VH-VL binders against p56860. Designs and how they scored, part 8

Target 1, 255 residues: p56860
Amino acid sequence: MMTAEVRTPEQGGGPLTTEPRAPRSAPGHADASAPAFGPETDPRDIIRWALAAHPDLLMPSAFNLNGVVLLDLAAQAGYRGEVVFVDTGYHFPETLATRDRLESRYPELTFVTLNAGASPDDGQTPPDLYASDPDACCAARKVDPLQRYLKEQGPSALLNARSRDQASTRADIPFVEEGGARRRVNPLAHWTREQLEAYAAEHDLPVNPLYFDGFLSIGCWPCTRAVKPGEDARAGRWAGKGKTECGLWQGENKL

## First folded at step 21 (VH-VL)

Design rc
Fold by OpenDDE, look of step 21:
Structure rc (fold): chain C 255 residues (1-255), chain A 120 residues (1-120), chain B 109 residues (1-109)
Amino acid sequence: as target 1 above (255 residues)
Amino acid sequence: EVQLVESGGGVVQPGRSLRLSCAASGFTFSKYAMHWVRQAPGKGLEWVAVINYDGRYKYYADSVKGRFTISRDNSKNTLYLQMDSLRAEDTAVYYCAKDFYDLARYFDYWGQGTLVTVSS
Amino acid sequence: SSELTQDPAVSVALGQTVRITCQGDSLESYYASWYQQKPGQAPVLVIYGENNRPSGIPDRFSGSSSGNTASLTITGAQAEDEADYYCYSRDSSGNWLYVFGGGTKLTVL
């Protein structure tokens, strides 16, 4: 009888994919008043700085690999604030389950789920708006709820899990961004996917199981597919729609 | 070594109930989703149900929804399948299968199965 | 609900190459896994993802995908490869629903 031994998350995982790094795109707006962080700077030190400078710091998350890693690092660095998640009504069950695992693992953090219990038929949007107008769908089900909450809470800064390796549009993300409604801190800006995977494996972090199925970037299930070898990590997001971002980081209403 | 051992199979009449068990060992049971898969005699594999690591999420094939209940006891490393209102078409070998992780994409380990026969 | 379709039977001469294909809408979004089942035995995972082999699976087994299809290829078929092969994938509904293909009986001639 053939025995199949499969690497599991708890056994530690090597790199799942070898995709080329996205080419450099337009740089973010770096905050020149922030400390001079570098690629070798420990993300925890960046987070400590952010907490000192912005005690009201909030962390939005979709609990992708980057988000899970950031959450662990933030907890280690002394973050005790909110982890803000938007239930779009179209999340994979695995995403919600991952949230639950994280909530259980980090009781010192406050997990906030906006629009908890959302569904395609909840009347917020037509159930199939994602197909005809993904921008409108994302605006209504993700961006607007988050923007409203952030407006109400009024944090002076956000702790974000974005990194350069996520997409060509993020190739030059700085550690600290200025402009818009608030400061944005990106402690993982220079971490590679390999580094993130290694860290997650080393610390046995509850990574979304879909990641191991090629879902290198996970959003709503109608707009997310697994990526093929050699594709960009976000190639599976809004595939064929000419959309690369949800709208949180673009335009006048960016976070 | 990962081991999955099914039990509880047998011959039952239509409309009756049966409870299957799967004893798991050789891995951290409480970290993984578990599945039931069945195979009618001379037929293909049919996915039946899944339960996530802590039992909060349960999903079923349409063919068994409302009749079967999947559950688990992590303290006993045991997976269960309560089968109610059994039908002739439920006759099959029932396999316990370990998920790669928590409701991931594939089964890395299988039990040897237990036979359930529903006949008048 | 999603369906996966397979040819019910294929044959291959000893030492030759055979490809078993699975087709379904869910395969546009999800990878398939492949299981080998010999008579009287439980299924065994042989391929997962694009082209991943569990330990213990011979390197003559390989996987590929294109569009709404996934394929299992056996390069240099051996007598012991005679078995039923099932593809498996997630349902396209976004829920924790899963589906097997109908299975392919491989005969080694």
Scores: ipSAE 0.343, ipTM 0.755, lowest interface PAE 2.0, mean pLDDT 89
Fold by OpenDDE, fold request of step 22:
Structure rc (fold): chain C 255 residues (1-255), chain A 120 residues (1-120), chain B 109 residues (1-109)
Amino acid sequence: as target 1 above (255 residues)
Amino acid sequence: EVQLVESGGGVVQPGRSLRLSCAASGFTFSKYAMHWVRQAPGKGLEWVAVINYDGRYKYYADSVKGRFTISRDNSKNTLYLQMDSLRAEDTAVYYCAKDFYDLARYFDYWGQGTLVTVSS
Amino acid sequence: SSELTQDPAVSVALGQTVRITCQGDSLESYYASWYQQKPGQAPVLVIYGENNRPSGIPDRFSGSSSGNTASLTITGAQAEDEADYYCYSRDSSGNWLYVFGGGTKLTVL
């Protein structure tokens, strides 16, 4: 009666190497030299200040609701500079059409489209890069072109449409950010979605129709979905990919 | 009241051409994308083409691409569909449909349709 | 092209609730709109987005979505609700395409 000793294999639980969480890029610090703006400050006054302090101000835009509202406010405030858009080759036709409508509405502004006519098959990136490596795709198709242009133009500040209501990650965005290559001015920092919608409606602004179809934040079509009621406005961006930002506002390559 | 009135339908032989028109009223035509949708007899709806508010963007279903041309004249509040190289399978009621805005991907108003019959 | 699929026919008793479902990969990314078509008539928009009802559409019509599905629900079906119902959405395959579902014939019993 040979008792076969069943050697229970010792499952060597190797230590879960907690990959060091990439340092959360610190939110841009408020510029202490800027005027004390508040929630009740008219965005147009902020823009007027920005224009006086930074006459070479440029406005990057993806023509979301915030961007459309900012464009109108900026035009009213006397902005006559460039509106800089990056054609990733993956934009919705609705976005491109919205750009064109805005360009027609604001002839006093100069619309600049970087990589105009880009397409998924233009060879800038592998056709499946958006799926396999969204960060690399955004870097190549959006961030790098914009960074190059901004480096060439060398603006002292950017006019941005970011607001606290867009995402939890933007909850503490100041009116004026310092750090990085240049200042960032956020005139709409305290505007709510409701305020933006009301303003757009009141002024009959050309809002991207996808917004009304649940696309509260619109990027490239492979990486953007409609959001459901109760979801974060940016929940539809890179859904399921663990990515929440395109890289424009974070890290060493911060605009 | 929004009105869309299709015209130009009829009986044509295969390989021939036909031009449909849609007269729009009751809204600012130049602000909205317009669509063509067709329905074969006893079949479901099939999207055909879209044109944005200023005509710069046009898109087609694969089934009609290269044969059909969508266009518009905003001064006349009219949408057009030029149908070339017609096939028997193109037989359908053709509806013009108003986009909710500019390529919003749904239709808030429809015309009554015009019948196109392609037969030998 | 991404297809939208619907049951070809469903029945509901008068005053009861019926759900018509549309399924397709595009519905993970896009909302559907729903159209009612009665015999010999043009389609009519009844629901768009998550649950938006156009003016003039009865409140018994509602919309919902989950995963790769969209649904039209009629709560308290009326005889006049007997019609064909089509879902509609964008093709998400990378091409600019719009797609209708195959349609669902609703019979009110």
Scores: ipSAE 0.379, ipTM 0.759, lowest interface PAE 1.5, mean pLDDT 90
Fold by OpenDDE, last read:
Formats: structure tokens, C-alpha cells, sequence
Structure rc (fold): chain C 255 residues (1-255), chain A 120 residues (1-120), chain B 109 residues (1-109)
């Protein structure tokens, strides 16, 4: 009965020399200074810079032509954050439908609708406030909800669709706005309406159909009309009310 | 060539229901909003209802609200109008109309219409 | 609902110019479209927006707008232009509600 001694081979477990993990190169302090952008700078490069400098970047949008173009460019540039929309309760159905179409087209983005389900009769404002006091109406239904959300989220920067061609009051919009609660990045600052239209057509972007019927700038239906030939793109906003902006960009409630 | 062909019209008694269909061809049906427009005999045009390209949004004239339902089947290139609680004043030629856009604008093409007669 | 008003009937001599006007509060905010309807036929789009013609519509048809009005102009009316003309626009409710004018019967003399 030869007891075959099964020599258990001593697996010499050589010490796993844990090579010291090369020190993660400190994320290069992305020079917080905005690069010198120019009119010929690709908006996508501006967006890439913005994403690198501000990874918590948010994109407010009302899904006008500029906003739709910016959204597409941002997605291409690697944006994967929130698209923040405020439901004022006074949006055109076309605007809401455009939002929905965009949401379907860009599943990589997170669409956030503030005050979803708002209506003229929701009691947030008197039903005639848009007529009697447009500033108060915009403050309550547009600016305040957005400001509350931005305060909660605390983004270091916003990606905005503003351009110089939108109105005379925007003629000097820079690529990067400093000051206020956060940095504002305007990649489309130098794009013309023609460029925006061409881009939207080339890429078959879902543009609000009202745009094609003269609504070159679309807000709430009580305060928006089609513009006539020769009028400024924003002439249809609060027409006859002496108001030109919602208050998002100026005053104490600026973004 | 764009074609819109309405069907389902006929004579019905008040309080009854009728379903109209519109068969669309010659364009990408799923890209456009669709409308129903009616015209009573010897009268003007009356807008009835709209449905956007994907069927998510529907709106109705006050005269038919709560009684009529617009719908579509994009897989069949077909628009529908379910008409319930029909009244004598619903007597009209019903036209299917193609919107120029996907989200309701104006009508670039019309069908030839189908006659609905509501009579006791 | 907003109303659009039209003259029920107008006449024009052959080769002359006629203007059909539509009036309504919604026209302050929205463009109108215009439809031609001949007896026993479906309506046909002739003008949309400020002054856009669909393909196949003669250049004698033109559109304009002012204040709460929209107008269809036929410059050099032809016999075949005898028809009913309807303006169409969105109402001012903010919803997808639309309204036709009452229609204008154009007679070419």
C-alpha cells in the first residue's frame, strides 16, 4: 500500500509589488481665466472650455432658435447636464411641444421643468398681472422660480443662448460674463440669425414652429406677438409696454 | 403628390356617433400636425380640431369640445375624428387638412371632404 | 373666442385690383393665412404669413398686415379668381385654437 505523498507544490506567492500608483497628476488648475475667444471661435470649443472650467454648468433655456442651436452644440461638445426650463403657465403649446421633441432627441441630457403644470389659473399671480404689471408677472412666474432653483443647485456658471443679433440691447454681449452670482457663458454671442437658421436647417433641429410665422423671439403668449418686416427680433416681446427684458439679465435678480 | 382622402361620412340621427377617417399619402405623415375643418351647407369654414405630429397635443373648437375626439395612427398614415352626441348643427362637409408644420400652423393641403348629415 | 370679420361680398372688374380685408384682435399677434374656395371644391391656400405664396399660386396674389388687420390683394383680377376667400388665424387664447373669417365672395365683373 504505497502511500503516494502528494507533494503540494508550494506556490511561492511572490509579494505583489504594488507599484506605487503614480500620483494622480493634480487636475491642472484649469486657468479660471476665460481664453480669448473670437468671432471665428467654434462655439463647441467655448462649451468645452466652459465644461472643463465649470463641470457643474447648467443650461437655462426657453427653446428659442438660439437655445435649440446651443443645445445641439452643447450635446456635441459633451454637455450631459441639465436643461432648465421654467413653465410660466403662459407658454405657447408649441413651446412645450418643442421642449418635448428636444427631450426626445437628446436623451443624454436631463430636462428639468420648473413649476411644471403651471397655468394662468393656478393662483400664483392674479390672472391679469401680465397686463397690469408685466415686470411683476415675469418676476413671479419666470425669474423667481429659476433663481430659487439656481440657488439650490448652486452652479458656478450658466450656459446661455444669448447673441448680439437678438436685439440692440444685446449688441455687446461677451462670450463670458463675469460678476453676479455666477459666470455666464455665451457661446453663440457672435452668431447671426442667418447662421443659426442655417445650422438648424442643416441639422434638422426641432425649431419652434412659431418662429417660421414671425415669432423670432418667443416667450409667454400674452406678451409675445409676431414681428413685422423690418422690426427687431424682440419687438414682439412686451410690445407697447416699454419692457424689453424679463429681468433675468439685469437688476437685482440677474442670473 | 400629397393626397388626403376622407371617409366615414353619412346620414345619422341626433345623439348618435360617427367616426371619420382621413387617409394620407405623398408625404411623411408623422412629421405634420393634422386638422379637421368643417363647412355647413352654404356656410363658411369652421375649424374643428388639431392634433400635433405625435398625437400628444390636441385642441378643439368650443362647439365640439367634449363631444369630438381627434386622433391619429402614424403607422397607418390615418387621421380620425370620433364624433359623439351629434347635433343637427354638426351637419357639414368635413375636411381633413394637412398642417404646413409639425406643431399646428396653417393648411397647405386639403382633402375633398366627406359629408355628415345629422337629421331626425 | 376671437372673431375674424370679413366683408361678405366684393366685386372687381376684370384686370383691376381688389383688396379683401380681415379684421380681428388676434391679428395683432398672429399672421393670417388665406384660402380660396371655388364652388364644389376644397379650399386652397393662396397666402400665408406676411406675404408668402405657395407653389402654383399666381404672383397677382399678395398679402399684407397692419394693426389688427390682414389683407389679401389680387392685382389684375382674372375670371378664374371668382371664389370665396377666407382668412384664418390663431385666436388670442394662447392655446391651439384657430378661427376662420366669415368669408368674402369675390365676383369678377
Amino acid sequence: as target 1 above (255 residues)
Amino acid sequence: EVQLVESGGGVVQPGRSLRLSCAASGFTFSKYAMHWVRQAPGKGLEWVAVINYDGRYKYYADSVKGRFTISRDNSKNTLYLQMDSLRAEDTAVYYCAKDFYDLARYFDYWGQGTLVTVSS
Amino acid sequence: SSELTQDPAVSVALGQTVRITCQGDSLESYYASWYQQKPGQAPVLVIYGENNRPSGIPDRFSGSSSGNTASLTITGAQAEDEADYYCYSRDSSGNWLYVFGGGTKLTVL
Scores: ipSAE 0.187, ipTM 0.697, lowest interface PAE 3.5, mean pLDDT 89

Design rc
Fold by ESMFold2, fold request of step 22:
Structure rc (fold): chain C 255 residues (1-255), chain A 120 residues (1-120), chain B 109 residues (1-109)
Amino acid sequence: as target 1 above (255 residues)
Amino acid sequence: EVQLVESGGGVVQPGRSLRLSCAASGFTFSKYAMHWVRQAPGKGLEWVAVINYDGRYKYYADSVKGRFTISRDNSKNTLYLQMDSLRAEDTAVYYCAKDFYDLARYFDYWGQGTLVTVSS
Amino acid sequence: SSELTQDPAVSVALGQTVRITCQGDSLESYYASWYQQKPGQAPVLVIYGENNRPSGIPDRFSGSSSGNTASLTITGAQAEDEADYYCYSRDSSGNWLYVFGGGTKLTVL
């Protein structure tokens, strides 16, 4: 008999709302210095600090393993804000189903879907752009909608699920990134994939089922494949295109 | 132990309808996606349909889309397949199969199957 | 929907090693899983993901992939391994659509 490494989720709350909300109050760039966090710091303590310093904190997520673990830790630490997901029109069906399972599991959080109802044939981008220029496709369908939302909401900080173990391009991320329009808080910066997997299994977290098929980093279906033995977690993203990071963490479009 | 028992198979003329049921026991039915897989006599396996744990997502093979409807009743631990506009090529043993998660596509338990014969 | 192609039949001498192959364009992106079916019985999952064996599947069964090809290898084949073997994987469209290969009948000599 097969057994999954992550148990199935329990039934949760009510239907997802798509109706717009009034803009939040102006962001608080609280002037609290970050404490001296270290590799052994409980991520929940980092999140509690971030909530106190930044009551307007927002959490973007694509619901990969890191993001699901962060979501649970954040809920435990008292996060009651928004979980912001961008519908690119190219997500795997499994990703959309995972979003719905997480919404049911965490009725205390507000799941916001940007660009809801997007599809490959909706005319937002040329039909072959995902193959010919993945950066431009990502900019139009993911980066631009998220940046527009962040400009409207004006949060003083974001809560991100990045960890150093995900890829060589992330090896030096700190717990708190200063500069730019807002702080970026990475409570899982020093967690390994093994720690994330153990946490998800212990807490029976809803995980994207493609994880069981070797998908260690899941983006849009045209640019995502299963990783092969010995590759890092993000090697399946944009294979053959020389790209390892989404534009959200690079150059002018960095969050 | 995990048990999946299909019923509702039989002989039916083309253009008619048939409803299959699968009674599940030995596991928490409402935690898992469920599938139908069919096998024509002497032929290979064909995936037919899936329904996720709470029924919000349903997907179908192109060969049955628009004619078949998968559904579930979690209060009765029962999976259903409504088969409309049946064709001769729908003749097969129909298996109820348990996903080992929700929409993970791996079938860790199968029923014994129920035979549907579509002939004039 | 993508097509997965398998040879209809292969043979192996008792105790020897056999490889059953499955070819399809989607296999560059998605692992195949493998099902064993004995006559008159429902299929049984033997390999999933890259090379995972469900509980109760002997370690003589293993999976691998290269390019557009997935393989099921049985080392030290035994008489009870005689069965039909199906690969199963996703189509290349990104939709939730999965297909079986045509099946390979393994005969143990």
Scores: ipSAE 0.656, ipTM 0.850, lowest interface PAE 1.8, mean pLDDT 85
Fold by OpenDDE, fold request of step 22:
Parts: sequence; C-alpha cells; structure tokens
Structure rc (fold): chain C 255 residues (1-255), chain A 120 residues (1-120), chain B 109 residues (1-109)
Amino acid sequence: as target 1 above (255 residues)
Amino acid sequence: EVQLVESGGGVVQPGRSLRLSCAASGFTFSKYAMHWVRQAPGKGLEWVAVINYDGRYKYYADSVKGRFTISRDNSKNTLYLQMDSLRAEDTAVYYCAKDFYDLARYFDYWGQGTLVTVSS
Amino acid sequence: SSELTQDPAVSVALGQTVRITCQGDSLESYYASWYQQKPGQAPVLVIYGENNRPSGIPDRFSGSSSGNTASLTITGAQAEDEADYYCYSRDSSGNWLYVFGGGTKLTVL
C-alpha cells in the first residue's frame, strides 16, 4: 500500500502576492439562538443538534475534501437525508467518479444529482460563457438549478462543508448562519486542512484524486487550476477572472 | 508486489480486430482506474484509453475513438482493449498502466507491454 | 489538442545538474508527471505533482513548475540516468484527454 504521503508543502516564504483582497463577502450573521459551539466541539454533536432542530436538513455538496469529510461525519451522526449535487456539465470526471464512490459507500444516504447528464454542448449556455461571463455561467449551471431544487424541497436548513481555512473570505464563518431563505450549519468551520486530511486518511475516505495533484478546491474544469505551494486553497478557482465565489453564498442568490 | 501482464499481441492485417488483455495482481484491482498506453517502434509514448474503477467512465484518445473499446472484469482482475478496424499506424507496444487511484492523471505501475503489428 | 513540448535531446556531464522542461498550456492548470524509460524497458514514474518522488526514486530527482512549464531536474547525474524522459498531463482541448510530451533523450557524458 503505497501510502501517498501527502507531503504538506513546506511553507516556502514566497512573496505574498498581495492579490487585491477580494471584497469580504458579508459574513453570514451568527445565529445567537444556536448553542455555543467552539473549536473543540465535535462536528458530530453539531450535526446531531442540527438534525434535531431541522429534521428536513439537506446537504449540498461538490465532494471536495471538506464535503467528503462532512458526509462521513453526518452519516455517523445519523443523517439519512439527501446529498444534493449539481452537475454543471463542466465537472471533472474525477469529481463524478468521487460522487459515485461516495454513493456506493453510503447507501443510507440519498444522492441527488441535479441536471444529471449536463454537458458543454447541451444548449443550456453558450459554449464559451464560462470564459466570457463566469458569473452568468455559474448562475445558470450551478446556482439556479440548486436554488430551484431548494425552493421545491423547502429545507429549513442546509448542512455545509465550509471552513475558515478555505479562504480569507471565509475566515469568519460561524457554526450556524442566519439570514436568507434558511439556516446554514457549518460543522467543520474550525477544522484545518491538516485535520481534514488526517481524518480522510484515517477513515479511508474517497477523496477526489485531483486533491493530491494540487487541486485543493475543485469546481468546473474550465475555471479550476492546481494551486502552488503557499497559495490560498481557492486561488485556483476562476484564477485571473476577479471572481472568488460561485454565487451560492453571497448576493441575492444566497442559499 | 504489483504485477501487470499484457497478452494478446500479434501480427494482423489492416481492417482486422484484435483483443488485448492485462492480468493484474498485487493490489485491489477494483479500486483503481486502468489505462492503455502505446509506443510505436522508435517513437514516444501515446496515451490510448482509460477506464475508471467500476467501468462507468471511459475515455479515449482521438486517434482510436470509435475503433477501440476499453473494458474490465473486476472479478478476474483483468483489463481489456478491443481493437477494431486496425490500421498500420496502430502498430506499437501496448502497455497497461495502473492509475495512482481513480483518474488521478498519473501512473504508478506499468506492464512490460505486448507488441501489436498491423501490416499488409 | 493541447500539446506538451520537450527538447528531443539533452546531455549532461557525470555529476552535473540537468533540467528537462515540458511546455504546454495545460501546465498552467495541471501538474505534470515524469516518466523514465530505459531501452527495452517499461516507463517508470519518477516525479508527480509539484515535487513528489515515489518510493525507490533517488533524491537527485526533483520537480518544479512555472507558468506553462514543468521541469524535471537531476542534481548530480549518474550514468544510470541515461534514458528517455516523458512528461505527462492533461490535454486541455476540452475533451478530457491525457497527453505525453514528445520525450527527451538524456545522454550522460
């Protein structure tokens, strides 16, 4: 078993390219009515609380490392709901394969793929929209399908895999967010990348193989690159486009 | 120890078909994607096809698309390449290669290859 | 199809350092892996990712990337390092293909 030692890239002090600080998306307001969770709180306890408070809880996922870890923890905590994935038509085969592995591993969960079978040539968007207008592309192929589904299902809360370590724009993510159409629960808010990697390894979780090839955050293949040592985990997302988020967590289309 | 053993190579005429096999051992075959890579005599390496761990996803190089079919039998730990409508330019040593995981974009083990010669 | 390009041949004196470079648009987004092939043998993985070395590969082999390039460096070349070296990565033509570089023949002098 060649354990691919995920050599943590030595923090070579490369010059902090002062990329302009992406505008701080207004941090979701912490729900003051939620229990006082802390960095040492077991994510499973947070999930149990969420399930008790919101039995109609749904889990959107793109099956990144955080999402895979959350899925396992949620299953352990007694989650038996839907895992909702949006097929944009631009996902890496590795991502789709990771979904399939997870579906096979967790038969107690219901995997829902929105817009299954989507492709660049399916006529939903112009073939070059991802290049000419990434926001419009994400809106049409990711945000809108998910919003429609969530509107139909009407969950009172979402279980999300977001963590503070993912990007500077997520540095203040609370465990429970209020505002918008529903609550957002972030059990992994304080988990580090190292903790996530260790957990995934310990439990032999099906992590997207691109992660081990420098894709620390994985979206659509036209808009995702591997990151270099010392870069932000999301630096490879819409690189050079002035876009840092897909639109799910900010603006009028916020989930 | 990981072992990959290719078989089924030989001499065939253009337009004919040939089926290659790769017997795998020393690892859990059903967990890994498998690839075919070929090398024409005195030429470089050319990626041919990939199949993911459960056979749901298959991808081909444009040079073989529509003519070659990659498949696998996980119960037999065997990878296959059905080659139809063979051409002279298909002459090569064909290697089976183990993916690092499942479509991880690199190969950690290779077979010794089997020679396919397409000639009139 | 996005091609990966390599110099067809390079030479290095025994004990010296040599760098083999692969260039292609896909390398802006993806890492390359490197394979060593000796005459009459199957290829062997020597570097993957930014600078990952498989077990059994000597520490004189290292990887790096910059812009649309990936490089394999041999620091202190040995006679046994004489071989063909291939880079491998994604073909970014939109069809999710893989592609090898044309290969570089390394001669150790």
Scores: ipSAE 0.342, ipTM 0.743, lowest interface PAE 2.5, mean pLDDT 90
Fold by ESMFold2, last read:
Structure rc (fold): chain C 255 residues (1-255), chain A 120 residues (1-120), chain B 109 residues (1-109)
Amino acid sequence: as target 1 above (255 residues)
Amino acid sequence: EVQLVESGGGVVQPGRSLRLSCAASGFTFSKYAMHWVRQAPGKGLEWVAVINYDGRYKYYADSVKGRFTISRDNSKNTLYLQMDSLRAEDTAVYYCAKDFYDLARYFDYWGQGTLVTVSS
Amino acid sequence: SSELTQDPAVSVALGQTVRITCQGDSLESYYASWYQQKPGQAPVLVIYGENNRPSGIPDRFSGSSSGNTASLTITGAQAEDEADYYCYSRDSSGNWLYVFGGGTKLTVL
């Protein structure tokens, strides 16, 4: 009962010596080269570059502060594509209301809700899974539907709202990530929480109302709480588990 | 100057209906969620209902769910509370309250309240 | 639990510090806000979020939380602080449902 897919180390000089990344990053592709972006680069210039290099660019969002700021910058930079949100059945009502305010604000964008109408008792997962194994619940209700949609649509790149604020695992995020099934572009990679807040206030952006109640990173209600003074910005997610990011940006199962 | 003025309170028999109104001025009414909060004589505060800025989302306290309906008319800057199947325990001063955002739950302005008395 | 529990009454000598507490299971996940109500008047928001004071609220008012307990502290209590104080927060469900505590009558001696 051995797995046939496990790779052994004794194979000859194949990909271990010549293939540094996923096939998409292979040498010879003109679109593989990104400009040298820096901390002072306007995120809109990064988005404009990404649109030129990847006309099929797609933007997943859970409508946290970072995502809302990215939405506005992307619209200004000429993004006219899809904003993809997954309804897990466990979002706060405030998150769904924020989505609706953003849709009204940005009629030039197409808001796509995957798994629409999901609820805790819809049979997609055992009723207790959100408590007993939050990672498995997230995989089934958020990650898998998004991955299926991205496979069907086949975008060559994603526009992500990751930033270098107080998130302990995001401190060294590059502007452009290679690897996985597609390129990932992080226009806000060098923005701080203070810059995000200032931008949202200046532009009167629709934000999740839980932001005003001390929520700094908002996921599904069973695993999200207000952040205590001095904690990492994402400490309220997966409370007590030590996790600061979901599996979408971790490991070889990257989007 | 933000103003919230409740009206429509009065004495009514159990089982009957009553509709409260709240006239709003001094702010962009259609930007904010609006709430009803009540206080029985000599008792504490009880949140009753909320309606979001465009009326798509409505939420109610369990004590009134199925009997009360919150609504708004943004063209008239007016909030409403339709109260059906009234009970003696619904006797209270009813306050109109402004959310400081949309569904943020913090009430930055309150009206003076209107008294509803349910008695036989 | 969907209830917020407050002591019904607390006293403080003029100029002294008083703490009014609010307890509920949901307060581990959600901050309480605090409302002051004087006789014959509508309530006034005095603290929201972790420790935010709305414009016009004196800096002698502060908020804090620990575990499932939220506290309103008045440092250097004044005669005009005599009022009922209500905590207000979300219940533990994922629904949009918020509740007030039973209220605490503060007497300034």
Scores: ipSAE 0.675, ipTM 0.857, lowest interface PAE 1.6, mean pLDDT 83

